# VHH binders against Protein DOG1-like 4 (DOGL4): the designs that were tried, part 146

Target 1, 232 residues: Protein DOG1-like 4 (DOGL4), of Arabidopsis thaliana (Mouse-ear cress) (q84jc2)
Amino acid sequence: MSKMRNLVEEKFLEFYESWVIQLELYLHQLLIAHNNNTMSETELRHLISKLTTHHKAYYTAKWAAIREDVLAFFGSVWLNPLENACSWLTGWKPSMVFRMVDRLRKSRVVLVEAQVKKLEELRVKTKFDEQKIEREMERYQVAMADRKMVELARLGCHVGGESVMVVEAAVRGLSMGLEKMVKAADCVRLKTLKGILDILTPPQCVEFLAAAATFQVQLRRWGNRRHYVTHS

## First folded at step 16 (VHH)

Design ge17 (from gc1 with S99P; framework vhh_6qgx_2)
Fold by ESMFold2-Fast, scan of step 16:
Structure ge17 (fold): chain B 232 residues (1-232), chain A 124 residues (1-124)
Amino acid sequence: as target 1 above (232 residues)
Amino acid sequence: QVQLVESGGGLVQAGGSLRLSCAASGFTFSDYHMAWFRRAPGKEREFVAAISWSGGSTFYTDSVKGRFTISRDHAKNTVSLQMNSLRPEDTAVYYCAAPSELYLPISADEYDYWGQGTRVTVSA
């Protein structure tokens, strides 16, 4: 329902704004920890756990929302145009985080050869999983050009009780397919994050998470300023 | 549906060794971190050792470092704890546990699935 769609967008916008504010608070703690070499391994693990629990909470809320209306996540109202332009299947592209890890290796993150090898193995697996999802997305898009779908679109232009029911059934089927693909993409995101954190030491995890959160927060700020300037 | 079943506990003399095993079923074992916790008579549940889902990372409580070794076998869906140089203070019921967390946790409250435990008694 369109009414449910409006409620889903409103609720998730409110959730996301609060979630980003909390992310900024955690980022502050990560930056302090990054500059404090006296923090114990147990303390670092606790801080990393807070961040990963925060990310898990995002996916819990997202999956509840897409169960109600997955289309709200394509062209999300809680994201600015820059954030939307950088999205791959409603979120960050999993393989792109390896570019960030590579960038950190060149600056501050000191990785041993065994870690470099495991990160490369994870990168290959992540790209394979991405390609599998992209093939499914291509199949979905090809199905949109199917004769049956074209006929349903024409039927929907001549609104009547029976016509409305047939169109609504088709839309539900499309939504279920998108929900499956979005959840599959999110599972690759979570597996990639879980894999990187498993390979890195606690201090390296703090550096990685700080870099990721900094990029996410800055991207939002850059997009928000540009949007304001465009409308002013 | 998730089940964790411990085995290998028993009575051993101080300085001896025991190997505990935990058989996991009802989930995709290779996707889960695994840990061992213990509860001594009159004490709270204590973290002992943990191994990440990949087997690439391990973490031990200070009192067992160098004496205990945690390992996992994906083919058998088992996690094991090799306990060497056992001390009377190692006497406890040992529990196998699995969390639904992304980062390997060390607090009992972060673990969702628990076995029934296996008793280890170390005599003086």
Scores: ipSAE 0.563, ipTM 0.797, lowest interface PAE 1.4, mean pLDDT 86

Design ge18 (from gc1 with S99R; framework vhh_6qgx_2)
Fold by ESMFold2-Fast, scan of step 16:
Structure ge18 (fold): chain B 232 residues (1-232), chain A 124 residues (1-124)
Amino acid sequence: as target 1 above (232 residues)
Amino acid sequence: QVQLVESGGGLVQAGGSLRLSCAASGFTFSDYHMAWFRRAPGKEREFVAAISWSGGSTFYTDSVKGRFTISRDHAKNTVSLQMNSLRPEDTAVYYCAARSELYLPISADEYDYWGQGTRVTVSA
């Protein structure tokens, strides 16, 4: 609803719909490349570069939007309920991406022992980074329920005066804290993605990116076309 | 004021061992990732080892894996580096570094607090 949506939500919705359409086009190219054994390494690197640039464009747009309204990303209107239910701090959970990597164990381009070791080290580091962010989020949620914050919320029920200004300042401070946490989570996502792509060969990168894009596209389709059976 | 003080450096023969210690003060130690870096004369700082704020994760540069062990003691506010099977190429000034961040960094430019360094010389 336009009446329920602010300008940031409307603009990002427009951006995101276009971004997903382009992702589907790149997914088609990735699937062709994966099934075509005659693609040169240069051609595969070019396709991988298109995908990495596309993901960078998403985070560039996202960070501009959260600077204006970070809360738009918690329960986003451009995501369906299934996509929102699967979100971890406004996006994909970094460690989950290693499940996409696991399918490479039976791929046409098998992982060598050195790659498996590096991927395991990256997985452990990624999980650690996630846990640290989860601790910060827990601290944030506890601070929201602090005695002082609860009292400020009560004062905000009175119109006008200094109490309104104090409550507004507190809410802005909380939004800034969320922005910092979301950017930190996105940094972990980008470092994890870059780390995986640096460890994998170009054919393995294509297979990995195809798996990740397929899951993202299918999750959106499943959520948009779900059927609920009403039980009696 | 944040302060990191390294100790334990010295002269040792190849194949020998040394234990470096870093005493931290002026901040909540348990909230900070700790790392060891080293710098040989005329070279840039090189990552050696890092330990997470909880002590649950450790990372080592390939050249020291299996030889060096990083550990931390929250009660004493110290981080230690046990160096075994030392080689002449381990000769450097060793620096303790601290960073409060959402991820465990391993790049020198990501650390804000540094000690003065402790000198380690390994003779052939």
Scores: ipSAE 0.000, ipTM 0.105, lowest interface PAE 18.6, mean pLDDT 81

Design ge19 (from gc1 with S30T; framework vhh_6qgx_2)
Fold by ESMFold2-Fast, scan of step 16:
Structure ge19 (fold): chain B 232 residues (1-232), chain A 124 residues (1-124)
Amino acid sequence: as target 1 above (232 residues)
Amino acid sequence: QVQLVESGGGLVQAGGSLRLSCAASGFTFTDYHMAWFRRAPGKEREFVAAISWSGGSTFYTDSVKGRFTISRDHAKNTVSLQMNSLRPEDTAVYYCAASSELYLPISADEYDYWGQGTRVTVSA
């Protein structure tokens, strides 16, 4: 299990580094598209599709990795401490993206009232889905402190192979529950992203995705420079 | 298991109208984008129209804009294509397709499930 965890961490670290490099390349294309305003709707849709496919690839790789070792995603070695501190159940908090949507109200591409209403409805639904998952996490933490788990921990400290097997079975059960919860959180993330993109026009999608990618890239850069100094 | 069954094809005179329907089963209807593609004799498959999983977003190829309307009925689990002001150039086999992608796709490669097709012939 521990050796499988090391291999999962090493493989996903290499995947993630390449994935971020490609994200930065797509961000550059999004910023060019946003500034030029000469691209056809078909060209904008193609660019949006490239970026959404890229995000889908992340979740495909993540779900393969968490099937092998979900704990690798709690305090991930491929994320710096700032990125880890900003994580909610191994990724971005779904409702956080609505703050990026709020920037569209001050952009060249103005939201119409019907879009504002749909985005508010989606925000409320997303917050509700988040709260369901937070209650599940609370139950998980309570289960960790359960009398049964405390007793299993004692047995694992003082007895040989049979107690080790019992403790291992309990840990596997907890890991499976955690994997289900992480996948549920990722499904809320994907549904939220899918919902926002459905409400927005293609130019607004480009601006939104550029804002989200800029924040992700910038957060990584800030965290890699823990004691950064803002210029005068 | 996702199934798409098309209906409404036929022969029509130029300037006439047809309504194509696609009944979907075996999936959560709200999770899928739906589209119509067509293939004319001796030509490649062409994108015609798409509607997002919610019905809130639509996209049309330039040659059908203003003439065709795509819609979906969530309660009946159907997607339809209302074709008005039909031209001989619209003659093709029309296919219904479904996609689970995050963003409404316009490329055939991004559609996972396909109907058998229904023939539309527009006479001069």
Scores: ipSAE 0.720, ipTM 0.870, lowest interface PAE 0.9, mean pLDDT 86

Design ge2 (from gc1 with D109E; framework vhh_6qgx_2)
Fold by ESMFold2-Fast, scan of step 16:
Structure ge2 (fold): chain B 232 residues (1-232), chain A 124 residues (1-124)
Amino acid sequence: as target 1 above (232 residues)
Amino acid sequence: QVQLVESGGGLVQAGGSLRLSCAASGFTFSDYHMAWFRRAPGKEREFVAAISWSGGSTFYTDSVKGRFTISRDHAKNTVSLQMNSLRPEDTAVYYCAASSELYLPISAEEYDYWGQGTRVTVSA
C-alpha cells in the first residue's frame, strides 16, 4: 500500500511529476496541430522532435535512477495503482502501442498499403523481442526459487556475520539482473517507437503521439479519481 | 572510433551537377539517421537534407527540394547527396552528420557526429 521513500524515489517522484506536466503541455500542442491543417511539415517535425526528446529525457533519468535503485521501479511510488497494474517490466508493453496505430486506420488519417505492411513487420519483430525478454524474466524468477537462494533465505533468518556478506552479494546480483532486464525492455520500447515514427508521415506521427499521450494522461487521471473514490 | 569522411566536392558551373559521398565507420550505421548541412561563406550552418536510419523517410530544405536527392547504402556504410541544377547560392562547405535520435532530426543540435566537410563552389 503505503511505502516509505528513499532518496532515489523522492528525486524521481519530483522529476516524474514535472515530466507529466510537460507531457500534458505537449499533448495540448499535438491536439492543436492535429486539428489545424495549416502547419508546415517543418513545424510538425519540430513538434514531433519535442515529444521524442521529452521521452528520451524520461529514459535518461530512469536509467540514472535504476543504477542506484532498480527496485524503486517495481511498484513505483510516483505511479498510482492503476498505472502500476498496467506496467510490463516498469513501463508500457511495446506491442500494445500497435493498438493505437490501428486506431489511425479508422481516423481522419489513412494508412497506405506500404505503411500497413511495414507496421505489420515491425509488430512481428517487436513481439519477438518481447518474448526474448519474457524468457529472461522466467529464467530470473526460476533462479530465485533454486536451492541456493532458498538456503540463503534460511541463513538470513537465523545467522549473522558470514551470512550477511553472502546475502548482500546475492541482493546485488539480483539488482544487477533486474537492471539489465529493465534496460533491455526500455531498448525495445525506444526501438519500437523509433520504428513507428519512421513509417508514419508527420501528420500521422502527430495523431499517433497525441493518442498515446492522451491514453497515458487519462490512465493517470482515472487511477487517481478511482483511488480517491475507493478510499472514501 | 567514429569517423565520417566526405568526398565529391569541387568547382562547377551554374546548372551543373555534383555527387557528394560520406563514408561512415566506427558505429552501427543502420541505427543512425544521416544528414547533410552546409555553411556558406560568412554564414551559419544550415540544414540541407536528411534520410532516416531505415532509408524510408527523407526531408529537404525548401531551396533544394526537387534539385537534390539524398540516399544511403547500408552495405557500403555511405550516404550520398546528388546535387542537380546547382546555383551560386549553393556555394558552401557541406558537412555529413549522424544522429541516434528517435525521430529524423533537422536541427544541428540533435546530431552526434560530424565530418570535416567538403567544399562546393558554383560559378555564375
Scores: ipSAE 0.763, ipTM 0.894, lowest interface PAE 0.8, mean pLDDT 87

Design ge20 (from gc1 with S30N; framework vhh_6qgx_2)
Fold by ESMFold2-Fast, scan of step 16:
Order: structure tokens, then C-alpha cells, then sequence
Structure ge20 (fold): chain B 232 residues (1-232), chain A 124 residues (1-124)
């Protein structure tokens, strides 16, 4: 069924479409750098910085948007159904990036044992942080069914200004709780990414970021093509 | 409330050594990359050395590789630059800087916080 987009959804849709176009341009540069050995360490570091700054820009825009309307990020209109189905608390699941890191062990650029140890330590911490957030989300969902919340829902069925105000205050409280959890999840994402990049060499960072960007771009393309298929 | 306070600068003869220190306060030191930049009279600020938030990664400009060593102490909230085999070309004001970026930056525009600098003069 049709749904109306609010101002936050319209603005972020425009931002996200432009952001993805730029991501594809950076991916092209990463693949060129990965496929040739002519770039200096300084040049590789500048390329990695451009992409990580691009990711930081996404979170800056996202946090501004969720302050206005966090619910826009649950079932986002700028994401296709496949992208939404793969989402964990409005974004990628942090521990999933270690699957992309595992590919580096089977690549031309082999990880040394010191890197493997540090990556395992980071993986364990990332999973621990994920579990803490999942417990908080579970508590949030249980709170929705609490007696006080059920009473507020019942009250919201009555016509009157007082009931409307109480329901609006409750919805605002729920949105603030979700905003806190989304920001916590994003902080785990950023800490995980920051940790991986710290452990990897510049060529390994390029390969890792290229793999991550390739997956993101392909997931979007697969989902978009499915949407256009009307007949078998 | 963020403060970066440099110390250890001075006058030294060519071939000598100096150790610069930077004391950090007012931010979560362990989450920030730290770097040293320098500015010689009449020149632009240039990158010298950087150390990642964890201390696990370092990067040096070519002219100081093998001569300078950057290190950090998470317990003391300090970053240090050990400067050996000093040359007259190393004469500059040295600045401590902190960055919250995801990847260890080497460009000045990627650093959030800066100290006031400490002067290093290397005599011929």
C-alpha cells in the first residue's frame, strides 16, 4: 500500500541516493588501487581516508535525521526490501564484517599471526557489545507490553486533548529510547570498523573496504532488480 | 575543556637528541589518534609522525623515518616523540594533535584538537 513520506524521509532519501553514487565512485578507485601495485603508501592512506570520511558523513547525516524521526530508519523508504531484510538495528550487523576480513586470509594479501590474534580479540568484543544491545532491545520490546503502556494505548482510544497529550508524550519517550539504541548500535559499528582498519595494512584496508562496498552495492542492485520483475 | 600541552623543546646541536611530550586532558584519550606536526619559519605546517588510538599502528614522513619514534602511554594520557640524529632542517615549532577519525590521518585538516606548540632549534 502507498505511504506518505515525511520531510525527514524525503531529505534522507535524497542524501542517501547521492551518498551511494559517491560510494560507487570510491569503490571504482579502490578496485583500481587493489588491481595495481603502483600506488605509494601515502596515496593508499589518502584513498582509505576518503572512504572512511564518506562513512563518517553517513553517520553524521543519520544521527541528525534520527533526532527528528528515528522511526524513518525502521523500514526505510530509501532502502529496497532486500536491504531492509538484511538490516540489524537500522544498519549492518557489526560482527558480519569479520566474514569479509576472513576473505583476506584466502587472498593475495595474507594476514600475519599478530593481526589474526588482534582481529579475534576485536571479534569477541564486538559480539559482546552486540549482545548487550540485543538485551536492551528485548527490554524495550517487553516494555511495550507493560501494564502502563497498555493503559496508555487504551486511553488513546478516547476523544480528548488530555489523552492526546499523554499519548504524544509516551510516543516521544519511545522514540528517544530507540534513538539511544540506534546510536549505541552505530557506535559499535564505528568502533568495529575503526578497530579493523587499525589492525590491517593499507593494502589490506583497501581490499577490505572494496569487499564491503562491493557487497553493499550488489545487495542494492539485487534488491532493485527483484522489485522491477513483474512477470517470470 | 580539551587541552594538549607540549613540552621538551629546546636548543640542540646537529646529531643530538630531544624527547617531546604531549599531555592530553578533557577527552577520551584512548579513542583518539595522536600526531606530531611541525612548522618551520615561513613554511606550511607539515606532518611528522602519527600513532593510532590503540598504539598498534604508526606512520612517519620519509625525512624522519629511522630517526624519530612516536609512542603513547594510555595510563598517563601522553604521546611522545623521541627525536634522534637531529638535523638543522628539523628546526621548527612542533605541534601535538588529536583526531577522532576512523583511519589514522596524515593531513592536518583531519585533526580536531591542537596544542600551542613547542620550539625545537637545531644548530649546524
Amino acid sequence: as target 1 above (232 residues)
Amino acid sequence: QVQLVESGGGLVQAGGSLRLSCAASGFTFNDYHMAWFRRAPGKEREFVAAISWSGGSTFYTDSVKGRFTISRDHAKNTVSLQMNSLRPEDTAVYYCAASSELYLPISADEYDYWGQGTRVTVSA
Scores: ipSAE 0.747, ipTM 0.884, lowest interface PAE 0.8, mean pLDDT 87

Design ge21 (from gc1 with D31E; framework vhh_6qgx_2)
Fold by ESMFold2-Fast, scan of step 16:
Structure ge21 (fold): chain B 232 residues (1-232), chain A 124 residues (1-124)
Amino acid sequence: as target 1 above (232 residues)
Amino acid sequence: QVQLVESGGGLVQAGGSLRLSCAASGFTFSEYHMAWFRRAPGKEREFVAAISWSGGSTFYTDSVKGRFTISRDHAKNTVSLQMNSLRPEDTAVYYCAASSELYLPISADEYDYWGQGTRVTVSA
């Protein structure tokens, strides 16, 4: 049940809470670096690497967890309802990060023409990859519905052990297909992040990562502090 | 089998030039950051230059900035280091390295694959 936590959910909840605490600490360092123009390029590169390693650690833990129970990531217990409502295939929608990139165009540090062109090219490719994944998920859901209909017909023929085996096979098939789709979506996320960081200068990377982390942290806080109008 | 094979090392006089090349095989070259590290006699491995997976970003250690140029050729799966205005202090074994990290790394511990090295000797 969604109210009960299995071992995968409990383990990932503990991981995620610690991961978010560390993200907030890195965000503090990014904001200090952004406001301090005296940091060397080497120092900025080390800070950016700390944050990207932190994001990579999240995907390493996630992929280990989805191998055991991918369904835990659809309606995750470690996320509040607002965070879950904003999810696209168990995570952030890749094209949404370009909204944070657009803020850099309006900041004190101006993007050069070559960077703007490369970012637009990456945005187009990212949207294309997103649409491809969305079509694959639609095809997967249609195929799963068709398979379920066939298996419901088979269940009508037997009351015993064969019905249990058919249901178990269907759940296994659903899980394996979803694992593939989630990993494909995560690969688009990582490629998009890797692409943006490659285009930006180290100070711009710090500003971008600070904006992304701020949004993630604030979304969590807004959801956790949600006020219901039906309560005084 | 992942393999990085360096070439182009040798003996050169101070003020001279050398071009090092590294041929990569066994992995998707276009997805990996590439770097050159060096180790002088009796010293630890130090960062020299790096180029991102796309070729769009480069970084150099201060002592070689303006003298060395790193480049890559995706069609040939090679990374090159053009070394100009060589100094005796550039004498070292030069290593090619590859990394799958998200951001262009400058620390040796963030590189997954390493070549066997090529020796560069700069005489006075």
Scores: ipSAE 0.771, ipTM 0.895, lowest interface PAE 0.7, mean pLDDT 87

Design ge22 (from gc1 with D31N; framework vhh_6qgx_2)
Fold by ESMFold2-Fast, scan of step 16:
Structure ge22 (fold): chain B 232 residues (1-232), chain A 124 residues (1-124)
Amino acid sequence: as target 1 above (232 residues)
Amino acid sequence: QVQLVESGGGLVQAGGSLRLSCAASGFTFSNYHMAWFRRAPGKEREFVAAISWSGGSTFYTDSVKGRFTISRDHAKNTVSLQMNSLRPEDTAVYYCAASSELYLPISADEYDYWGQGTRVTVSA
């Protein structure tokens, strides 16, 4: 039977649908700015700021929601199966954005040597931070296997008793651990994004953000198309 | 407690120079963008110059480009504004500001913390 949505899922689904609609509007503005090259540096900076504020709003809403129900973010009901399949700890994998940055080097605007060096330094740091999170994931999964084994052993040894209280404490511990890891992963995402934008010029930032938003929007459209139901 | 303390303001004749300094405390300085804004009597606060959290990116309002230089010192937790070739229209109270935003902001409403200001008067 399909899982029914809880209040956290329903609230975040409503938020996310509105957030994506606004992202598509900003993407349209980014593409106009990139193709026409008519905006001043001040205008480009305001546009980039709108996009980054929009991304910050997503993480603000996400962190409020995971405080209530972090499990809602694993196999999210507001994401289609393709979007869920492409997730790394409830979001994009930080190192993958450097693939989009690499495409800038093959575009109309050329990265200077100083930018290439800084991007490589950031890539190394991002990969290091990513690997630390992956090790925490491994430790968490091992700890969960150990807790499950202890729990199964306890259920076999004690009929009745206070098993319910201990299980509830274990589930709370599980949720707190996942919340901490999701926030740590999001911190790496935000640091990576902040770092890339600091290195790039405003026109390059527009190109990068347009590429990222285009991929996100297209991934959603591809996944939604595969689940189109015809009742005709 | 977050604090930004400006210094270096004063009276100077047109064509002269001043160096403003802002001492930051109570937050992780290297994570914050820093900026200078100014407000002339009877006018709204306007953007002057900004420097990104890393020091790698700077932006200036057109009227000060080539005359003003913004810099930061992570070891001393300070941001500075070197003002050269000063003009009477540069007369204002200058404010230091800090922002945690993802991208270097140029709008006052995107700055989290503000100093009390330092007065700069440029005589004709």
Scores: ipSAE 0.758, ipTM 0.895, lowest interface PAE 0.9, mean pLDDT 87

Design ge23 (from gc1 with Y32F; framework vhh_6qgx_2)
Fold by ESMFold2-Fast, scan of step 16:
Structure ge23 (fold): chain B 232 residues (1-232), chain A 124 residues (1-124)
Amino acid sequence: as target 1 above (232 residues)
Amino acid sequence: QVQLVESGGGLVQAGGSLRLSCAASGFTFSDFHMAWFRRAPGKEREFVAAISWSGGSTFYTDSVKGRFTISRDHAKNTVSLQMNSLRPEDTAVYYCAASSELYLPISADEYDYWGQGTRVTVSA
């Protein structure tokens, strides 16, 4: 077994490390805005826009990388084991954002009835879209065990150049199927985020984005210190 | 082909009202934020009002708050700007714009599609 990184893994690792550093800088700005009542609505909207543009940049880079090597995103080398264990189809589970909103509502964020209704409608739609993808994932996993794939695996073990081409075509087909599913999951993530931000006021958006970024940064820090749990 | 076509501009006296409309075609209207920008003679393009993709969120520049109302109709693929209590300083060419950004943008550089504009003249 070799843990040599391919070019896609190396490039995305460099990108992701820089992306996380910038996320932490934006988190500091969000926390300042959250604790300070002097920012205008225009200033808050500009700050929210910086965060959402930053998240879009992540998906732009991810989709470019997935076109080259989707498997790099399953057990990603730029994520620690805890981050990888918490992943759903190479990223956060869309329905998790509603749990974050519920936590904020219990601490200090007061939502009007119209917002509560819209959030519940979005929650239902998000769960429905999530379940559709889970069914596609199940079908994909079952298809990998079908007779044709078993035959290709046997050919790959015992014969020369002609069989290698057939196996390579099959592997390409598997990768394209995974790419389609990951992009579908990412589209649900982006639609859910876009919906939440549309429902919340600018101060509530700042609180939501600060909570999300804090959780992401904290999960990374907890996972990076896991050796203290496993070795002592 | 993405197309935004503005209408409703004209000449009106100070204190009067005017309704601008923008007809959108060539894209999935309900996925896009819509906005109105204006350009006065000798000045740069200025943000006026925006409405989110769902219609659930709106934002106005301070000088038009309480006087202008932005709205959208998904069935007709239109966005409208109701302008009340018009002032001579509202004189400008008004532009309709569309954006696919995640959060409702207020900067011109975040809008991808633009109409040709409709002229509004407010006499003293």
Scores: ipSAE 0.742, ipTM 0.882, lowest interface PAE 0.8, mean pLDDT 87

Design ge24 (from gc1 with G55S; framework vhh_6qgx_2)
Fold by ESMFold2-Fast, scan of step 16:
Structure ge24 (fold): chain B 232 residues (1-232), chain A 124 residues (1-124)
Amino acid sequence: as target 1 above (232 residues)
Amino acid sequence: QVQLVESGGGLVQAGGSLRLSCAASGFTFSDYHMAWFRRAPGKEREFVAAISWSSGSTFYTDSVKGRFTISRDHAKNTVSLQMNSLRPEDTAVYYCAASSELYLPISADEYDYWGQGTRVTVSA
């Protein structure tokens, strides 16, 4: 029912607003740690763990929600238009996090040669996994536009129990395919994040996570301001 | 089913060495962080050493840093703890643990699977 779809959107909107508020609090702690360099390795590891646990909580909530209504994540109501425009398969594009890593690569004092090599290997693997998902999405879109699907759409224009059932089956198939693609993309995101954090030292992890969280928070703020200017 | 089996414990004199091994089965070993924890008589379980899923990162508690070395063998599904310059205060039951967390954890609460332990006794 449409009521169930609205409920999923409302529930995830409430979750996401709370999740972003907590992200901003963690970002504040990361920036203090990065700028002042006042924490022990144990304290830095604890702070990094708080953020990775927070990101895992997001994906736990997301996967529960997409099981109920994956289409809610395409043009999400909890995201502003700028956040939605920058989205790749309902989230951040995995290879884009290497732009934040590139800041660390350009520091003569921070990254050693062995780390640079491992990050480049991970970047290549991430780009390969990303392109594989992009090809699967292209195949999915082509299948949706093929002659058989066009004929199913035509049948849906005629009022009748059989045509209604055929359209419902097609919509269920569409949703299941998208759910699979979204989960595959999220798995690439999580593996990429896990890989980067494994290569970096704790101070470098703090800098990387601070850069990522800053971008996410600022993108939201920029989009909220520009939405007001554009739509008013 | 995930199973962790420790071996290599025993009695050793202060200044001696022991190598503990943990054999892992029932899961994709390369996806999991591995750690060693210990419990001394009458004490709580404490962190000793951890190695990340890829072997790219390690972390040691201050009291064993420079004396203990953690390593893993992905081909054999084994994690090892080389203990050198052993002290009487290292006497404990040593436990192998596995975690699927995103970042290498150092808290017992973040580990999903545990072995039964192997006893290490260091005489003065």
Scores: ipSAE 0.712, ipTM 0.861, lowest interface PAE 0.9, mean pLDDT 86

Design ge25 (from gc1 with S54N G55S; framework vhh_6qgx_2)
Fold by ESMFold2-Fast, scan of step 16:
Structure ge25 (fold): chain B 232 residues (1-232), chain A 124 residues (1-124)
Amino acid sequence: as target 1 above (232 residues)
Amino acid sequence: QVQLVESGGGLVQAGGSLRLSCAASGFTFSDYHMAWFRRAPGKEREFVAAISWNSGSTFYTDSVKGRFTISRDHAKNTVSLQMNSLRPEDTAVYYCAASSELYLPISADEYDYWGQGTRVTVSA
């Protein structure tokens, strides 16, 4: 049976499509700034602020949506199969952004020793926070299996409204656990991004954000093209 | 309850120095960018100086570069502004502000919390 989109999925799909279009416009501005060495520090800071405010808007919308229906973010209808395959707890894996940072070693404004040290410290901390969440996810999956077995046993033994109430309470508990885990993962993402931007100079921030946005946009385009080629 | 409490304002002669301090409470100080803004009589609030949440970045308005220094102390939950070579044009009420933004903001509308202000008067 095909699943219908619920109201949360419909609203977030509309939001996300608009959000990606605006991301592409900001990416264009970042690429112009990266190739232009005449922009003032004030101008670069305003451009960086536009993009970071755009990312903040995404998490504001996401957290409002997961409060209503966290399951909409697992196997999301607004993401193509490639984007979904590359997801780690409903979003990008925090440690992966350090691959974008490594490209700055070849930039016009090279990283100084102090920045390299701080970025390595942040990388280690980020991986530690990721592993902690991965252990929590593993524990959740084990608990999910146990709760499902208990739920199936209850459904097999009892009839009537009392059984329905017990099942509803169990499902609510599972959803709350997922919401907490998704928010924890998003906090690691935001802390990692905030940390990188604090270490980098404004020109390096522009280069880093351009690389990250380029990857996100190309991953979406590539996934959409693969779907088309597969059905051709 | 979030509070930002400024201190250190006063009357000084041109060429003098003042150190402003801001004590923060009611939020996780280490997660917030801190800034100083000022408002002269009859003028709008203008940006003076900012320091990022982890002290990795600082930014100053052109008129105070080389004269003012912003710093923060995470152990004391304070941000300070050392003002040297003061000019009559620096006369204003100085406000401490805090922001949870991802990148160090320089616009007043990107700051979440504000202090009451401390008055600085530089005699000409």
Scores: ipSAE 0.724, ipTM 0.871, lowest interface PAE 0.8, mean pLDDT 87

